# Ledger of designs, part 6: VH-VL binders against Crossover junction endodeoxyribonuclease Hjc (hjc)

Target 1, 126 residues: Crossover junction endodeoxyribonuclease Hjc (hjc), of Archaeoglobus fulgidus (o28314)
Amino acid sequence: KGTRFERDLLVELWKAGFAAIRVAGSGVSPFPCPDIVAGNGRTYLAIEVKMRKELPLYLSADEVEQLVTFARGFGAEAYVALKLPRKKWRFFPVQMLERTEKNFKIDESVYPLGLEIAEVAGKFFQ

## First folded at step 5 (VH-VL; framework fv_felzartamab)

Design b61 (from b0 with light chain Y96W)
Fold by ESMFold2-Fast, scan of step 5:
Structure b61 (fold): chain C 126 residues (1-126), chain A 124 residues (1-124), chain B 107 residues (1-107)
Amino acid sequence: as target 1 above (126 residues)
Amino acid sequence: QVQLVESGGGLVQPGGSLRLSCAASGFTFSSYWMNWVRQAPGKGLEWVSEISSDSSYIYYADSVKGRFTISRDNSKNTLYLQMNSLRAEDTAVYYCAREPSYYEYDTSGYLDYWGQGTLVTVSS
Amino acid sequence: DIELTQPPSVSVAPGQTARISCSGDNIGDYYVYWYQQKPGQAPVLVIYYDSDRPSGIPERFSGSNSGNTATLTISGTQAEDEADYYCQSYDSSLSWVFGGGTKLTVL
């Protein structure tokens, strides 16, 4: 089970050539879990899924740490996938996030640096 | 089959008002976002307004903000556009169009069915 | 906020590939939709979500969208494809925006 926006992202990932699954860790697993894991034979992703009406998006340091911990153990890259109204999904490597004293954020200066799904899939041709 | 039928167009003086209706049939109207799009004679398409399935989210083109009001009655399967303070540049065929949605806050949808349009002429 | 620019006209011979561009700053960040309109008729959706085709639209229609340009491609153009084509996307205010339209002539 999941929310509509998480199911929508699964469809987009499969269309882009990833095999993807929603992780049923929310409220059940005792261990750090991302919302989605995906792989296409070249690129492997641990994804935290966010939907916001507007920027900035804030993520707690604990939330980011849990995502990174899972990604390292799984052998995947850690990403935040962000959906804003009427815009495509944007993918942000955790290293791209702006660190504040207690949190991480994606604001108007970081958002344009986000990757489209084709870029995450390893396509290099513009 | 999906049908959208616009009505209420006609000749009106500058500064006047008109109310357009779009009668929907052949689908679950309450599940779709709805749009108004206009086209001036011999010109291109211009988006006017949209409304979410439950009326929680409403958007307008800057050219009509404060003058036009979009609304819907899901019990009657009808979309409305109240047009006030009409100007000569509002002269156009007005189309009703259906839009699928994914989220309460967002529509990633496209305009998949259009009505035949209703002509609004603003002239002295 | 972006303005979508299309060439006013494109002309091809039957069987040639027609390419219609739709240019806007960072248009690749937004979904693009394409509509076909024949004289006296309502528009018909031919491409949605940059590259998907509705049922009933021939496979010769395809789309792409990256950076500052979206493109509608019609391979093996037929006489029946002669029409006006409009792109549609969103501006930064989340308002829908249409391109100015392109008249495709198939000689």
Scores: ipSAE 0.034, ipTM 0.661, lowest interface PAE 4.8, mean pLDDT 86

Design b63 (from b0 with light chain S93Y)
Fold by ESMFold2-Fast, scan of step 5:
Structure b63 (fold): chain C 126 residues (1-126), chain A 124 residues (1-124), chain B 107 residues (1-107)
Amino acid sequence: as target 1 above (126 residues)
Amino acid sequence: QVQLVESGGGLVQPGGSLRLSCAASGFTFSSYWMNWVRQAPGKGLEWVSEISSDSSYIYYADSVKGRFTISRDNSKNTLYLQMNSLRAEDTAVYYCAREPSYYEYDTSGYLDYWGQGTLVTVSS
Amino acid sequence: DIELTQPPSVSVAPGQTARISCSGDNIGDYYVYWYQQKPGQAPVLVIYYDSDRPSGIPERFSGSNSGNTATLTISGTQAEDEADYYCQSYDSYLSYVFGGGTKLTVL
């Protein structure tokens, strides 16, 4: 990947006190991989990065299962990081996602419950 | 150095039309979203319109929608605002302003360089 | 939709800290930007992404944005900082919204 959104999120993670890296492409690894892994010595994250023009965001059950499988093995918490135009990044623990018959989703009822990066980091600045 | 120069302002009658231009230089114009922002005499800033780098996305303030048309010519590094059905409340200095963009549909949503403005007066 | 409220005026003595607020419902969910405008001149961006400063803007300018209030802070205010200041964010339709502006007087 290596999109500008992923680069921007990487910068925001570092500014929030996380060491973070983008994960290499799917063509090399036969195993589940998130888009970003991050850690700050206390909290460790496996992040699937999504950018959408509008809600709702749908994620396949397979996609969520792969993210959770990696997170468990790595000792990290599984998050979806969502960017909508002109809004800040929001972080959604996979447990917060609404389950449908085939998919998971973030709609207008779930979106306001998402965490800001400072909340995920456990730090707040004035 | 980045430079934006507005032109085309002047005195018009209510119901009249006017076309504003903004000549850009010192940067790759075709890579930036562009905006028009106005300011009535002695009043605050009011956003008018924005256009994406390739003209695929265009947005207007409700107060001007259906009357104003934003456009650009990337080969001439020029931004335009066609103003129709002008009203007294459209009297303002009109600024063109550059908006850094990350992606076609997701703008940074701020204005890093502004022109000096051009005055539009709609006579009573 | 969202309305950004700024105090109409703020006065400080030279060397004092000026604080200009910008209030709006859930403004902390959006980035906030600050512009300085001197009489007869175009606005100049002084803060972007809530707290970042463009090159050439003095270090005495800083910003914050949390909950329902964003704040522009000018530490050790100088005479040349006298100007109108506008905050900018977005409405629920993601259109640009400017605050009403604050006249900063340094006397």
Scores: ipSAE 0.044, ipTM 0.701, lowest interface PAE 5.7, mean pLDDT 87

Design b8 (from b0 with heavy chain T107D)
Fold by ESMFold2-Fast, scan of step 5:
Structure b8 (fold): chain C 126 residues (1-126), chain A 124 residues (1-124), chain B 107 residues (1-107)
Amino acid sequence: as target 1 above (126 residues)
Amino acid sequence: QVQLVESGGGLVQPGGSLRLSCAASGFTFSSYWMNWVRQAPGKGLEWVSEISSDSSYIYYADSVKGRFTISRDNSKNTLYLQMNSLRAEDTAVYYCAREPSYYEYDDSGYLDYWGQGTLVTVSS
Amino acid sequence: DIELTQPPSVSVAPGQTARISCSGDNIGDYYVYWYQQKPGQAPVLVIYYDSDRPSGIPERFSGSNSGNTATLTISGTQAEDEADYYCQSYDSSLSYVFGGGTKLTVL
C-alpha cells in the first residue's frame, strides 16, 4: 500500500522547499535504491518510506545497509520517513534507529526523537 | 453533489429515548467513516461518535458512552444515532458529518461535509 | 492529555489580518483542522492538514501548526469572514477534540 501516502509525502517535501522524486518500486534494478530522493540545494536526502498502524517498526539490516550504501554514493543523508495514523510524517536519521541482533527498530522510546520535515530542511535543526 | 440530511430530532423527556437518522446522497456512502457532532445552544462543537465504513470500528465520547449507539445501513445510505437515558445536557443540534478516508490504511480524522443538523431538546 | 484552547473573541477591521490561535500540548505532532460557522448554519471546513485549503476556500485563509500552537490566519479580512471559528485535532486516544471556538468580529 502506500501510494497515497508516498504522494502526500512528495507534496510535503515540495512544500518544505525540497525538489523530490519517487524511485520506481517495481524492483527493475537490483542496485540499492531508496523510495524517495530529495534535495533543496543545501540538504540532500535518501528516504525509505514506511507506513504503519502501530509501533514498533522493524527494518532488516539488509534494508538499512542498502539505504546507507545509496546515500553514501549519492552524497545524501539516509532517513526513514514514518507515518502513523493521524500523526505527521517523522524523519529518522538511520543513526537514530535502535539496533537489535539482526534488525533495526523504531519503538515508543525512539519515535518522539524523530524530526519534523522543517528540521530535516535545516531551518529548525538544533 | 454531497448531501447529508439529518432527521428525528424533537422534544423528549429526561430519561427518554430518541433515534436520529442521517440520509446520505451524492457519494459512495459505504466508503466513508461517519461522525455525529453536537452543539448545545450558544455553545461550541462537541464530538459524539465515529463509525468506520464497515462498522468494525466504533468510538464514543466519554459523556455518551453506554447511553448512545451509533450504527449504519450501507444498503440504505443511512447513519443512525440511538440515544437512550437522555439528560438535559444532551440538548443540542446534532450534526451528521462525513470523514474522508484519503489514505490506504484509513488515516482519516476530519470532517469535510456536514449536514444542516437536527435539534434535540431534552426537557420536561 | 490534550484540551484545545482558543481565545473567545478576536476583532479586526476590514482589510486587516486576523489571527486565531489554537493551543494544546504537543498539538504540532498532530494534524489540525479549522471550521467556519455562521449563525444558523452548519460548520464548513476551511483548512485541513494544518495548512491546506479545500476547493472554494479563498486564498486569504492559511494555517500553521508547530509546537503547542496552531494558528488560522485570514489576510485582508472581509465582512463575510465574520463567523465562529473552531479548531479540531485529537486527544491522546486519537479521538476528535474541538477547540472552544473563537468569534471573529469584522467592524
Scores: ipSAE 0.016, ipTM 0.676, lowest interface PAE 6.1, mean pLDDT 87

Design b9 (from b0 with heavy chain T107S)
Fold by ESMFold2-Fast, scan of step 5:
Formats: sequence, structure tokens, C-alpha cells
Structure b9 (fold): chain C 126 residues (1-126), chain A 124 residues (1-124), chain B 107 residues (1-107)
Amino acid sequence: as target 1 above (126 residues)
Amino acid sequence: QVQLVESGGGLVQPGGSLRLSCAASGFTFSSYWMNWVRQAPGKGLEWVSEISSDSSYIYYADSVKGRFTISRDNSKNTLYLQMNSLRAEDTAVYYCAREPSYYEYDSSGYLDYWGQGTLVTVSS
Amino acid sequence: DIELTQPPSVSVAPGQTARISCSGDNIGDYYVYWYQQKPGQAPVLVIYYDSDRPSGIPERFSGSNSGNTATLTISGTQAEDEADYYCQSYDSSLSYVFGGGTKLTVL
């Protein structure tokens, strides 16, 4: 699988002051699981990780619901982290996603609203 | 260890053609994106073209689109730049540069090793 | 067309901190890279992904990038750091763009 990009995001999260782990490992869980869980003592994140060549990114309603369910139970904020070619990781709170008839999406109008990792870490006032 | 050696530069007349080669060694050439970057005498760096590891993605600067063609031969560890309809403003040192892949289909978008360059002079 | 603006020259005394800016609209949304070029030589990558150093690049080199400005910082500048420095990022079509270059003079 493509675990390489998830590892790169882990490195970026640690550089930004988060302790972070990948959820996936040996053994199978029947319960909702994000790709990454991170915390910095103030902010706790449940992250679904996506890398795409181009927009739009579609997420199934099931994917979003599983992410939200885990985040609520864990006490974390639910985010989608998206990597496009040559651009930085962008973090999208699930409430920022546009609803379609069957899915959620991040398109060219939503993408610029995404947060940089430093903003998610709470290093900026705005 | 990593080496990139450009060749094929020289003096050509306006409207002429020239083919540059870049011989790569010391790494798995077929795993890297490759770029051409030029520098006019006394001027700054100007990106020219890039090609993905398998040639499925190719991009050009607007100034060279339709005139230059980038290609590669992974069996020979060689990158090429075919330059047609040359103009005086194409006069520059042409550098071959290696671009790491970011995952399988995404370029990293930076140049980690450069060759020493080959001079192309377009003059009557 | 996206332009990356660098000061044409920066001068520092040995041991001083040099700061070279690279300005472009929303440059903080893209990664920025820095290259060092000495006379008659090919460029050398000194910073990638805004702030990472390649193996072999001294710790005195650091980078940052936010909003409309990226900065290359050289702390305790040495005589051998005298060179031209170029920033690189991307235009809106994701094509490579280089800054105009900054000549660093170490007196």
C-alpha cells in the first residue's frame, strides 16, 4: 500500500509539535479508525489522509461518518489532510467539506480555505 | 556517487536545431524525475522542462513550448533535450538536474543534484 | 504570471546573520527551495521543503515560509557562504519558478 505519504505526514506533524501515530498496524479492528491520531497537549486530531494528483477529492459519506464517530469518542477534532503535487499538506475540518448527493468533496473553491499545519497546532492567533 | 554529465552544447545559428544529452550514473535513473534548467550569461536560473520517471508526465516553460522536446531513455540512463527553432534568447548554460519522486506519481518539485552544464550559444 | 522577488544583493560581515527574502503572492501555500551557486559552478540545494537541510549542508542554514514571504537565514555567516542564492517555488499552474537571485557578499 501507499504508507509512504502517511509517514511523511507523521514527520510534518512531529515537526509542528504534535506527537502522532498511525492507527493501522497488525491485527484488524471492526471499529471506526482514522489514519493518524495526533496531539500536542492542547489540540487532539483524528486525521483521514488523502493524496491526490488533482481536485476534486471525493470522500464517501461512510468515510466521513467513521472519522467523526471516532473523533467524538476520542475527544479529538476530525480533519482530512490533503496533499496535492508541489503544495503543502492542507488540513480540512470535516465541517468545511461540501456535501454532494452521495459524497463529500473538496474542490477548487474549498481548497484555499484549508488550514496549514501551524494553524492547526494553534501557533497563530488567526 | 551521483553524477550528471551534459553534452551537445555549442554554437548554432538562429533558426537552427541542437540536441543536448545528459548521462546519469551512480543512482537508479528510472526512479527519478528529470529536469532541464538554463542560465543566460550573467543572469539567473530559468526552468525549461521536466519529465517523469516513466515519461507519462512532461511539462515545459511557456518560452520553449512547441520548440523544445524533452525525452529520456531509461535503458541508457540518458536524458535528452531536442531544441528546434533556436533564438538568440535561448543562449545559456543548460543544466541537467535530478528531481526526487514524491510517492509514485507526485514529483517532489525540487532539484537535488545538478550537472555542470553545457553552453549553447545562438548567434549569427 | 507569478514572480518571485529577491533583493539583488545582501552584504554581511563574517559571523553576522544574513537574511535573504523571497516574496510571491501566497508563496506560503507552496513549498520553497533554496539553491547556492558559486562562480563557475552548478547550483547546490541548501534548503528543501521550506526548512529542511540536505545531508552535508551546515546547520547555520535555515528556512521559513509563510504568507507572501519565504526567508533563507544564514547564522554566523562564513566567508565560504559568499555566493548567489536562488529561491524556487511554483506558479499557479505548478510549473517551476525561480527568483531573480541574491548576491551574498561576506566582507
Scores: ipSAE 0.162, ipTM 0.752, lowest interface PAE 4.3, mean pLDDT 88

